# VH-VL binders against q8ixk2r445to577: the designs that were tried, part 294

Target 1, 133 residues: q8ixk2r445to577
Amino acid sequence: FFGMLQNKGLTDYCFDYNPPDENQIVGHQVILYLCHGMGQNQFFEYTSQKEIRYNTHQPEGCIAVEAGMDTLIMHLCEETAPENQKFILQEDGSLFHEQSKKCVQAARKESSDSFVPLLRDCTNSDHQKWFFK
Key: E = the ipSAE of ESMFold2; O = the ipSAE of OpenDDE; V2 = 0.75 times the mean of E and O plus 0.25 times the DockQ between their complexes.

## First folded at step 13 (VH-VL)

Design c46 (framework fv_axatilimab; at its last look DockQ between E and O 0.05; V2 from the best seeds 0.00; counts 0 for: pae E 13.6 > 2, placed apart)
Fold by ESMFold2, look of step 13:
Order: sequence, then C-alpha cells, then structure tokens
Structure c46 (fold): chain C 133 residues (1-133), chain A 120 residues (1-120), chain B 107 residues (1-107)
Amino acid sequence: as target 1 above (133 residues)
Amino acid sequence: EVTLKESGPALVKPTQTLTLTCTFSGFSLSTYGMGVGWIRQPPGKALEWLANIYWNDDKYYNPSLKNRLTISKDTSKNQVVLTMTNMDPVDTATYYCARLQYGDYYFDYWGQGTMVTVSS
Amino acid sequence: DIQMTQSPSSLSASVGDRVTITCRASQYISKYLAWYQQKPGKAPKLLIYDASELQSGVPSRFSGSGSGTDYTLTISSLQPEDFATYYCQQYYDWPYTFGGGTKVEIK
C-alpha cells in the first residue's frame, strides 16, 4: 500500500518526514503534520515485510524504533526487514510494533507545538488507530 | 566511567547572558540515540528541566523559557553548551547537565552541578 | 502539560521503617515514570525508570510500582543513607515534568 498514513483520533494529521538535508535523510524523527499530500513528505509504503517505507527518495528509508526508545526514526531499508522495522497494521487500525510489543500513538512532540508518533502501551484509543488515505 | 561536568561563571549580573558548558566522557553524541540535557534547581526548591539536545541535533526546550534558551553541541569535543539570556536574580540555581537517550527522557548520569548566582 | 503531584511533601521516619511515597499524574502516563534521590548539596541520582525497573547499583530495598496515573516508590527498610528528597518525573509526553519532591527526614 502507498499513500498518507493518517491518525483516526488526531483527525487530519498524517505521518510526515522532512529531513533537514536531502543527502542525510537517516536518523531523524518521523512527525505528524496536517495531511495535504503535496510533495513527497507524506507518502509512505506499507510493504509485505511489514515495513513503513519512505521510498520517494533514494536511498529508500524505512521507519524503525531502536531498542529502549519510543520514537520512530528513519533508517535505511535492508533487503530483509530487521525486527525493529516491523509494524503490524491490524484490522482495527492499531499499528503494532512487533519487537517492543507496543502501539504507535499520536502525541505532542517535546519542545514544540507539533505532534509525533510514539510507542505506548496498546489501548483502544483512537489516537492509536491509523489508516492509509 | 560515564562522567559529566558543568563549567561556567559562578556570578552573573542581571540582564547578562549565561553560558554553561557540559564536558563529558564515557559516551559520545555521535552514538545513535544519545542525548544531553540541562536541569536547574533553585536553592531549596524542586528540579526544573531546561533543554535537551540529541545525537541528530534535535533540540527540546522548556516552553516557559524557550525565548531565553539556546542549546548546541560540539561532538568532536564532547561538549554541550547552554546559553540563557536576560538573567534575573530568580534564575539563581544550581545547574546540572545529565545524560539521556532519545525516547527515554530520564537522566541516568548527572554532573556534580555548578552554582550560578545572579546578583547586582 | 502533565502535572505531577507528590504526596506527602515531607515525612519523618526512623531507620528500619517502611516508607512509601506517591506520585499522581494529571493524565495517563503509561509507566513512563522515573524516580530520583537527591541528598543535600548533591546531584540527583536515578533510582527507578519505567515505573518499576531498578537502575544498576541501586539497592533492592527500593522498588517502584503503579500504572495509569498513580505511582509509588517504596523503601522496604529505611537506611541512614536514604534520608533525602525524592522526585518523580514523567516522560510520557512533551513537556516532561518533575514532581515537587518528598523530603524524607530523620526522626
């Protein structure tokens, strides 16, 4: 699947990736921003390997969470998806991170008025529900 | 083996800019996920978080002080620098730098602190 | 902002006592909570992270528990070196914040 990944509870907000340097797209945090579909910042692919790919840029980026962290960070995609890059988008819209056994939740980013996806204990909150648009 | 140490002036006059340097060893801000933050404590009062900076240059500031704070790093020197503008006597406090990891916003190693007095 | 309320603000205790202090968050923080110990004139020391995980080198008489909005730090048998001020801190959401502290005094 390819498109904008939108939050149900934080309506009209989508996954967004805006790295500060086109040549250094790895290691920065994925954010949430008003869904607009303009440009390449909000287009992601959910693959059969359970990756969330930012593939409108070469080399391709894949969303990951490092062990012990709760933030979604861009890594380079690998031929076989590492365990920290596997997200299960369930039928109820929950986005489950297999390695940590936590769910992606829309939350307010530290030090700013912006929103970010973070790992939290899984609940039935609409802030933990996601869908492709 | 992880150590942090704060340095800067012990006395600052009102309206001046405070510059504090955290020099650390036993870890690097080139390491994925590493960060350094600043926390202050007025005499006899509770802790107040000021700012964080991470390996990827992401920065976070206390909203109540955001217009006054700037944080930066020099990874090659293992240093983090905090500046705070328009100092006032109420800013008299012990200032600490401390280590954290991105996503884990608790501070596992602290410097000894440096006392900054703001007085005419 | 998530407000952290500690209770009590102070207490007096004797060596050997079981001490409990509590921290209540103004909203759900999902166990993203740390506890620190601070002795006079010294930097805070991390005791507990993720609500219940003991930091390396911290004696097992310290324990943390809780979920949702309510969290507790317990010292099972107070030692002379445990007289200090204790702070909780949440890191569930920005901005992260500290509690007002609980001072544990000798009596």
Scores: ipSAE 0.007, ipTM 0.554, lowest interface PAE 13.6, mean pLDDT 87
Fold by OpenDDE, look of step 13:
Structure c46 (fold): chain C 133 residues (1-133), chain A 120 residues (1-120), chain B 107 residues (1-107)
Amino acid sequence: as target 1 above (133 residues)
Amino acid sequence: EVTLKESGPALVKPTQTLTLTCTFSGFSLSTYGMGVGWIRQPPGKALEWLANIYWNDDKYYNPSLKNRLTISKDTSKNQVVLTMTNMDPVDTATYYCARLQYGDYYFDYWGQGTMVTVSS
Amino acid sequence: DIQMTQSPSSLSASVGDRVTITCRASQYISKYLAWYQQKPGKAPKLLIYDASELQSGVPSRFSGSGSGTDYTLTISSLQPEDFATYYCQQYYDWPYTFGGGTKVEIK
C-alpha cells in the first residue's frame, strides 16, 4: 500500500512529514495535516517488511517508536527492519505497533491546535482506523 | 485453567446455515487483548483459518469464504458464535475454536473440535 | 494469500533421532510463524511462536529457527509421544495460513 495515509475518524487528516533539512530527514516527529498530497510530504508506503516508509528522499526514512515514547519519529530504514519500526495494518484499518502492543491514534497535540499520531491502547475508535488514499 | 468447547449440529444439509457456538472458561473477552478464532480441518487435510473476534468487537474473516461467515460474541456468557451460510459438502470438517491475543496471532488454547458433515 | 510449504510431507524416524521439519513461506513473514503439534483425533497444540519462542510447558527438545521465508522446527531427540503431525502457521498477513503438515511416523 502507498499514498496518503488518511485517518477515518479525524476526517481529511493524513500522515505528514516535512523535515526542515532535505539532507537530514530523520529525528523529527510525524504529524497529521489536512490531506492535500502536495510536495510529497504526505506520501508513505507500507512495505512487505511491515515498515511505514517515507521514500521521497534518499536514503529512505522509516517511522519508528523510540523507547518510552508514544510519538512516531522518523528514522532511517534498515536492511532488516528493527522491532521498533514494525507495524501491522489490519483489515479493520487499525495500525498496530508490534513492539509496544499499542495502536496508532489520531490525537490532538497538547496545548496546540495541531494533530499527531500517537500510540494508545487499542480500541474500536475510528480515530485508530487508517487507510491509504 | 483455560478451556474451550465447540457445540452445534453434527449434520447439516447443503445450502443450510451452520451455527457453531464456542463456550470457554478461564478467560474473558472483556479482557483487553483477548480474542477467539475459528479454524477448520477437513478429514485428513490441513488447517484453515476462518475468523477471529476480539474483546473490542473487532472481527476478521477469511476472504476466501466470500462473506459466508459471521462471528459474534456474548461476553456475559463467555461464548462466541460462528455462522456459515450456504453450506456445501466441501465444508465438511472438524471445526475448532481457539484463543489468541491481539498482537499475538497464534492460537495457544484450542477446543477439542466438533465434526460437521454436510450431506443431503 | 501467503502460501506455506512444509517439507517433507511425511518422514519416518526412531526414538532418539534428530528430526527437522521445514516451512517455507511464499513471501517474507518477519518471523511471525508458529508451530503446532497434532495427534490423531486431537486438537493442535502450540509448540513455538514468533519462529523461535518456546511455548510454556513444551519440552526443551523442541526448538524453532529461521528468518525471512525459511523456518525450521527441530526435535533434538525424538520421544515416543512426539509421533504426530506438525503444522506451521504464518500470522504476518491476512488471511492466516497453515502449512500442509508433516507427519512424523515410527520407523
Scores: ipSAE 0.000, ipTM 0.602, lowest interface PAE 12.5, mean pLDDT 91
ESMFold2 (binder alone), look of step 13: mean pLDDT 92; pTM 0.934

Design c47 (framework fv_axatilimab; at its last look DockQ between E and O 0.28; V2 from the best seeds 0.00; counts 0 for: pae E 16.2 > 2)
Fold by ESMFold2, look of step 13:
Structure c47 (fold): chain C 133 residues (1-133), chain A 120 residues (1-120), chain B 107 residues (1-107)
Amino acid sequence: as target 1 above (133 residues)
Amino acid sequence: EVTLKESGPALVKPTQTLTLTCTFSGFSLSTYGMGVGWIRQPPGKALEWLANIYWNDDKYYNPSLKNRLTISKDTSKNQVVLTMTNMDPVDTATYYCARLQYGDYYFDYWGQGTMVTVSS
Amino acid sequence: DIQMTQSPSSLSASVGDRVTITCRASQSISKYLAWYQQKPGKAPKLLIYDASELQSGVPSRFSGSGSGTDYTLTISSLQPEDFATYYCQQYYDWPYTFGGGTKVEIK
């Protein structure tokens, strides 16, 4: 699967990554931003190792969730995908994080117009449904 | 399966405090993402959202009423309580509790409602 | 607050008619809109969420459409059980607000 990873419930919002320093890709949070189809910030690859890769850099970035956190953070990809970087994109559109056994959900940041993907217990909400465009 | 039921006084005097309890079954506020909200409807008028409470104790209030409303939950009893201070005849309405989920701020299951009259 | 204006306020229709109800928001609400059906003396029932998604158990004769500020509920072939008042609700921003309702009456 390649392209923009779009949320079904939060219409017209896509995964987006725009690190403050292009040479320091690791450690920053993935956000949701309006899908625009033109930026390199919104291109992601879902790999056979069940990684979500940010493919604008070498070495490539892979989305991870650190122990005790619910936020999606960029790490460096490894030859064999670590458990905290494995996501299952299921047939119903849910995006399951194997290690935590939680699903990725579109969420509004508290007291803000900003949106982010966060890990939550799995539900049937359309805000937990994702597809590549 | 999912049911909600409102309980509380049918008559309240002006300036008194209204306390309503929502008792529900078929879901739990220990479940991630679950929430309960309160909505009222004056006779013959439109619905008005009052407050929501979620499994993680996040609370949201209608800004027009926020100084008058308090919402709380008792997860072990499957109950949500709404308190509204300084009641006025304009607050006469049917009060509903309803279920929602975090991220999905519409109400998929509603209680039958309880009519509260505030007499002058 | 986002104002929701429903039209018409009431209408009369016959069984089998196609019925269209409109809801207009005072600003764009990005399809964060639900439709409810309410019969006299009863609580509202969810029909449509996210502007166009049909709630489970709701007959396929109900549909929703729209974007931006303008949204429509359509009943393709009115049935006797569909005579009720219909409300829209936005949940783009709080406070979550409802339209004034549209009463669908038997002709």
Scores: ipSAE 0.000, ipTM 0.516, lowest interface PAE 16.2, mean pLDDT 86
Fold by OpenDDE, look of step 13:
Structure c47 (fold): chain C 133 residues (1-133), chain A 120 residues (1-120), chain B 107 residues (1-107)
Amino acid sequence: as target 1 above (133 residues)
Amino acid sequence: EVTLKESGPALVKPTQTLTLTCTFSGFSLSTYGMGVGWIRQPPGKALEWLANIYWNDDKYYNPSLKNRLTISKDTSKNQVVLTMTNMDPVDTATYYCARLQYGDYYFDYWGQGTMVTVSS
Amino acid sequence: DIQMTQSPSSLSASVGDRVTITCRASQSISKYLAWYQQKPGKAPKLLIYDASELQSGVPSRFSGSGSGTDYTLTISSLQPEDFATYYCQQYYDWPYTFGGGTKVEIK
């Protein structure tokens, strides 16, 4: 699967990654932004290695969860996907992080116009449902 | 078990500053994602959000209160303090502190509340 | 600010009745809505979050639904302990605001 990764509950919002430096794409947080499909900031790929790849630049970036964190951070992809980069996109739309055993949920940043994907306990919330468009 | 309890004066004169303390247990503001907020409720009226503070010392205020609020924490004492300047009779209400988490801006545990009356 | 309008402001019901409370937001809040129960002299208690997720320990007779601007709290079979005032709260945009409340009284 590839394209825009859109949230069901937070209507019209998609995974978005816009690093300050296009030549240094790792180390920043993945956010949510209105789905526009223009440019490469909203293009992601779910691979057979269970990675969510930011497949717009070389070297390729892969979404990872750092120890003790609930945010999604861009790391470099590796030949063998590390445990903290493995996700399961289930048929019901839930995006499950294998290592933490939590689900990716669309969340509102307080006192801002921003939203972010965060790891939370898995529920039936539409905020935890995702699909490629 | 998560518990919160508000403490402070029951009576404040107009123009004075209100200082309320929230003492909690069962969780820590050293824990990633943890937050504590204040909500008030005038007698017989609806709830109004006042301010939040989080583990990383991020603070958020209701803009309608025109910078009258200051929120702070003492993690070692499991306390959050709210100050509100220039109190007016319209500020008479039950004041609650409650727990929330970053990204989940609803309140899952509440204190019993403390009634504050502003009167000359 | 986002205004939250609850309806009705009060209602009378009997034990065993199905009760429905509505909350309407002045704009879409994308299911960032919570429901609370408050009894006289007590603090609010969280019932539902994210519009339809049941808080742990809350009886299954409580349910939430809705999307966009319109949301509903339903009590499938009213119990004696359910007579209280209920509030909705949006947390889509700051400041986060509450509805005016709905008092559920015994008929």
Scores: ipSAE 0.023, ipTM 0.659, lowest interface PAE 5.3, mean pLDDT 92
ESMFold2 (binder alone), look of step 13: mean pLDDT 93; pTM 0.936

Design c48 (framework fv_axatilimab; at its last look DockQ between E and O 0.11; V2 from the best seeds 0.00; counts 0 for: pae E 14.8 > 2, placed apart)
Fold by ESMFold2, look of step 13:
Structure c48 (fold): chain C 133 residues (1-133), chain A 120 residues (1-120), chain B 107 residues (1-107)
Amino acid sequence: as target 1 above (133 residues)
Amino acid sequence: EVTLKESGPALVKPTQTLTLTCTFSGFSLSTYGMGVGWIRQPPGKALEWLANIYWNDDKYYNPSLKNRLTISKDTSKNQVVLTMTNMDPVDTATYYCARLQYGDYYFDYWGQGTMVTVSS
Amino acid sequence: DIQMTQSPSSLSASVGDRVTITCRASQDISRYLAWYQQKPGKAPKLLIYDASELQSGVPSRFSGSGSGTDYTLTISSLQPEDFATYYCQQYYDWPYTFGGGTKVEIK
């Protein structure tokens, strides 16, 4: 799949990546922002290797979660997907992170009006349901 | 600092409608993901969840009571109102309002509670 | 509905004791479990969320553990202020439900 990765519960919010330096895409957190489809910040590809790729820029980025953390961070894609970059997008819309055994949830950033995707224990919440549009 | 406070009558008669108001500060229901819920506790008994309302006006009710409950909000006043119809002595309890966030359905801040007695 | 069964319903303990309280869910709740402390005449206070995460301002003598259907709250060294009733709550599935409580008493 390719397109905007939209949250079911937090309606009209999509994965968004806006690194401060367009030539340095590694090491920054993925956010949620109002879906707009402009400027290629919101286009991601779900691959056969179970990656979520930010591939509209070079070098290509893959979403990862570092051990012991719950935040989704951009890493460089690798020839064979590392375990911390593998997500399962299930039929019910849940986005499961294999290594941590947790699901991606739309969450409010602490004491902020901003939203981010975070890993949480899996639930039936619509905030843990995602689809490509 | 987050605070919640319940207000309403201490005594209602059987068959009357109970109206409770939760007034809160330190957060707003204009903030995406924020919610307020109601929980009751009969004297000496366990807690029972009643209803939730969220920033987007989504509403959820305990199925065992859904025909009797109505929840609403006034975001500009930082208030949530619970209405419960056809009160019965078994509904005698302390009623709490509490904060939660969508996706995190535990209650992190609670009001002090208000005791409601349904007369015999 | 997911039923939450706490055990024991009450226990007696002395200051300094290690206390363990168990909560069992009628189905797997995937660690979507909170623990609350309630003193007489007071509102519940959140202690633990997500089975093991300590709420801000809660003393480190409180800890939570478990997975699947079986969860525990542990107080490593009981203090005078810890004599209270403790409740678990699942938030895995609708409707969200509470356990019946465990009263921790002096003695």
Scores: ipSAE 0.000, ipTM 0.528, lowest interface PAE 14.8, mean pLDDT 87
Fold by OpenDDE, look of step 13:
Structure c48 (fold): chain C 133 residues (1-133), chain A 120 residues (1-120), chain B 107 residues (1-107)
Amino acid sequence: as target 1 above (133 residues)
Amino acid sequence: EVTLKESGPALVKPTQTLTLTCTFSGFSLSTYGMGVGWIRQPPGKALEWLANIYWNDDKYYNPSLKNRLTISKDTSKNQVVLTMTNMDPVDTATYYCARLQYGDYYFDYWGQGTMVTVSS
Amino acid sequence: DIQMTQSPSSLSASVGDRVTITCRASQDISRYLAWYQQKPGKAPKLLIYDASELQSGVPSRFSGSGSGTDYTLTISSLQPEDFATYYCQQYYDWPYTFGGGTKVEIK
């Protein structure tokens, strides 16, 4: 699966990554933004290694969850996907993080002007449902 | 200045269809992100969300009303219309239209509301 | 549907009092919560959105807090114009639902 990763509950919002420095693509938080499919910042791939890959840059980035955190941070992809980069995109649209045993949810950040994907306890909310478009 | 105003019949008989019109100014449903919703409030009771419509003609309904609702817009007239079929005395309430924005599913501007009584 | 339970249903207070109203959701609503003020015969007025963001033009004596299932509206110093009914609303999941309301009356 590849393309825009769109949320069902937060309609018309997609995974978005736009690092401030094109030469430093890792270490920043993945956010949600209106789906536009422009600039390559909303193109992601779900791989057979259970990665959510940001492959518009070289080297390629993979979404990871750092210890004790609930945010999605961009790391470099590795030959063998580390445990903190493994996700299961379920048939019902839920995106499950294996290591934390939590689901990715569209959430409002402390600022009213931004949305972010956060790890939360798994529920049946459409805010935890995702699909590639 | 953003304003909204509801219009329609004050009295409806049981089984009849209610048609309400929301006329607004200060914003447009041609503007990206804009939306209008309907909320009702029975006398002395809490608020109940009914339906939303957005600039892109996306529509959302309260499933508890069993497909009795239809919402539509006329962007050129700055109007949103709500129809509710098979009215019953339990549907007696003040009906409000209000503005909201995509991604912000709260209502920042409200009409004054229009009282609708369902009685034979 | 997500149930929103407000407490208390009513309270009596005096001008200058600190007033606290609670809203509890039947499940985690992740701060997708708004507060409204409604005076008799008038439409609701938005006070707070996203649990703690103050709507433009609303006095600073109003504040919102909370996370998960529990949220609070606070009026730091009650003014004469603040006697009204207050409602919370979740917009975490469809259908969006409101609390039962809290009537703030004069003591």
Scores: ipSAE 0.214, ipTM 0.795, lowest interface PAE 2.6, mean pLDDT 93
ESMFold2 (binder alone), look of step 13: mean pLDDT 93; pTM 0.939

Design c49 (framework fv_axatilimab; at its last look DockQ between E and O 0.07; V2 from the best seeds 0.00; counts 0 for: placed apart)
Fold by ESMFold2, look of step 13:
Structure c49 (fold): chain C 133 residues (1-133), chain A 120 residues (1-120), chain B 107 residues (1-107)
Amino acid sequence: as target 1 above (133 residues)
Amino acid sequence: EVTLKESGPALVKPTQTLTLTCTFSGFSLSTYGMGVGWIRQPPGKALEWLANIYWNDDKYYNPSLKNRLTISKDTSKNQVVLTMTNMDPVDTATYYCARLQYGDYYFDYWGQGTMVTVSS
Amino acid sequence: DIQMTQSPSSLSASVGDRVTITCRASQDISKYLAWYQQKPGKAPKLLIYDAKELQSGVPSRFSGSGSGTDYTLTISSLQPEDFATYYCQQYYDWPYTFGGGTKVEIK
């Protein structure tokens, strides 16, 4: 799948990546922002290796979760996807992180106007349901 | 078993500073994402959120009370402390501490509450 | 601040009745809503989070629904232990706010 990755419960919000330096695409957190489809910030690809790629820019970034963390951050993609970069987008819309055994949830960043994707124990919450558009 | 318990004075005079301690067990603020918040309830009235503190020492306050509130933690003692300055009779309420996780701003376990009366 | 309006403020019901309680937010809160039960002299107890997700240990007769600005708590068959005051809470935006409560009384 390729396009804007949207949340079912938090309507009209999409995965968004806006690194502070245009030339440093790794190490920053993925956020959720109102879907607009402008520029390259909201276009992601779900690959056969179960990666979520930020591939409208070179070098390509892959969403990862570091051990013991719950935030989604950008790493460089590798030829063989590392375990911390593997996500299963299930038929019910849940986005499962294989290594941690947790699901991606839309949550508010406190004292901010923005939302972020975070890992949480899997539930049936609509905030844990995602789809490409 | 997760438990929380509030402690502090039952009576405070107007203009004094209230200090409340939440002592908890069954979880730790060293655990990533864990937090403790304070909520109050005036007699017969709705609940009002006051402040949250998280494992990483991030602190958040109700904007209407921000200049009066200070929250802190002692992770080794499993304690969170709330300080509220310039108390007024309208601040008479039951004060609760409760557990939450960052990103999930609802409270899954609550202390029994402590009644604080503000009067001369 | 997001205002949360609960309706009704009180109701009388008999054991076995189906009870519905409504909560309206002053703006869309995107299902960031929790329901609590509070008995006299006790702390609130979490029943439902994310509008419809049942907290562990809560009986299945409790359910939540709604989206946007309008949310409902339903008790499918009222039990003696369910006579209490119920509160909704939004956590879509800071500060987090609660409804005024709905007292469910024995008829």
Scores: ipSAE 0.749, ipTM 0.907, lowest interface PAE 1.3, mean pLDDT 92
Fold by OpenDDE, look of step 13:
Structure c49 (fold): chain C 133 residues (1-133), chain A 120 residues (1-120), chain B 107 residues (1-107)
Amino acid sequence: as target 1 above (133 residues)
Amino acid sequence: EVTLKESGPALVKPTQTLTLTCTFSGFSLSTYGMGVGWIRQPPGKALEWLANIYWNDDKYYNPSLKNRLTISKDTSKNQVVLTMTNMDPVDTATYYCARLQYGDYYFDYWGQGTMVTVSS
Amino acid sequence: DIQMTQSPSSLSASVGDRVTITCRASQDISKYLAWYQQKPGKAPKLLIYDAKELQSGVPSRFSGSGSGTDYTLTISSLQPEDFATYYCQQYYDWPYTFGGGTKVEIK
């Protein structure tokens, strides 16, 4: 699966990654933004290694969850996907993080004008449903 | 200034269809993210969400009303129409239309409401 | 559906009092919670959204807090114009649902 990763509950919002420095693509937080598909900042791939890969740059980035955090941070992809980069995109659209045993949810950031994907306890909410478009 | 106003019959007979119109100003349903919803409130009771419609014609309904609702918009007239079939005395309530936005699924501006009584 | 339970259903208070209203969701709603004020014969008015964000034009004496299933609306110093019924609303999952309301009456 590849393309824009769109949230069902937060309609027309997609995973978005736009690092301030194109030469430093890791270490920044993945956010949600209106789905537009421009600039390749909304192009992601779900791989057979259970990675959510940001492959518009070299080296390629993979979404990871750091210890004790609930945010999605971009790390470098590895030959063997580390445990903190493994996600299960389930048939019902839920995106499950294996290591934390939590689901990715569209959430409003501290500011009312921004949204981010956060790890939360798994529910049936459409805010935790995702699909590639 | 954002304003909304509901219009329609004050009295409906059982089994008949209710048609309400929301006329608004100060915003447009051609604007990205804009939406209008309907909420009703029986006398002395709590609020109940009915339906939403958005600029892109996406529609959402309260499933408890068993497909009795239809919501539509006329962007050129700044109007949203709600139809509710097979009305019953239990549907007697003040009906409100209100504005909301994508990502902001709360209602920031409301009409004054229109009382609808269902009686034979 | 997510049930929203408000407590108390009614309370009596005096001008200047600190008033606290609670809203409990049947499940975690992740701060997708709004508060409204409604006066008799009038439409609801938005006070708080996202659990704690104050709507523009709303007096600072109103505040919201909470997370998970439990949320609170606080009026730090009740004013004469604050006697009304207050409602919470979740927008975490469809259908969006409202609490039963809390009527704040004059003592």
Scores: ipSAE 0.468, ipTM 0.859, lowest interface PAE 1.4, mean pLDDT 94
ESMFold2 (binder alone), look of step 13: mean pLDDT 93; pTM 0.941

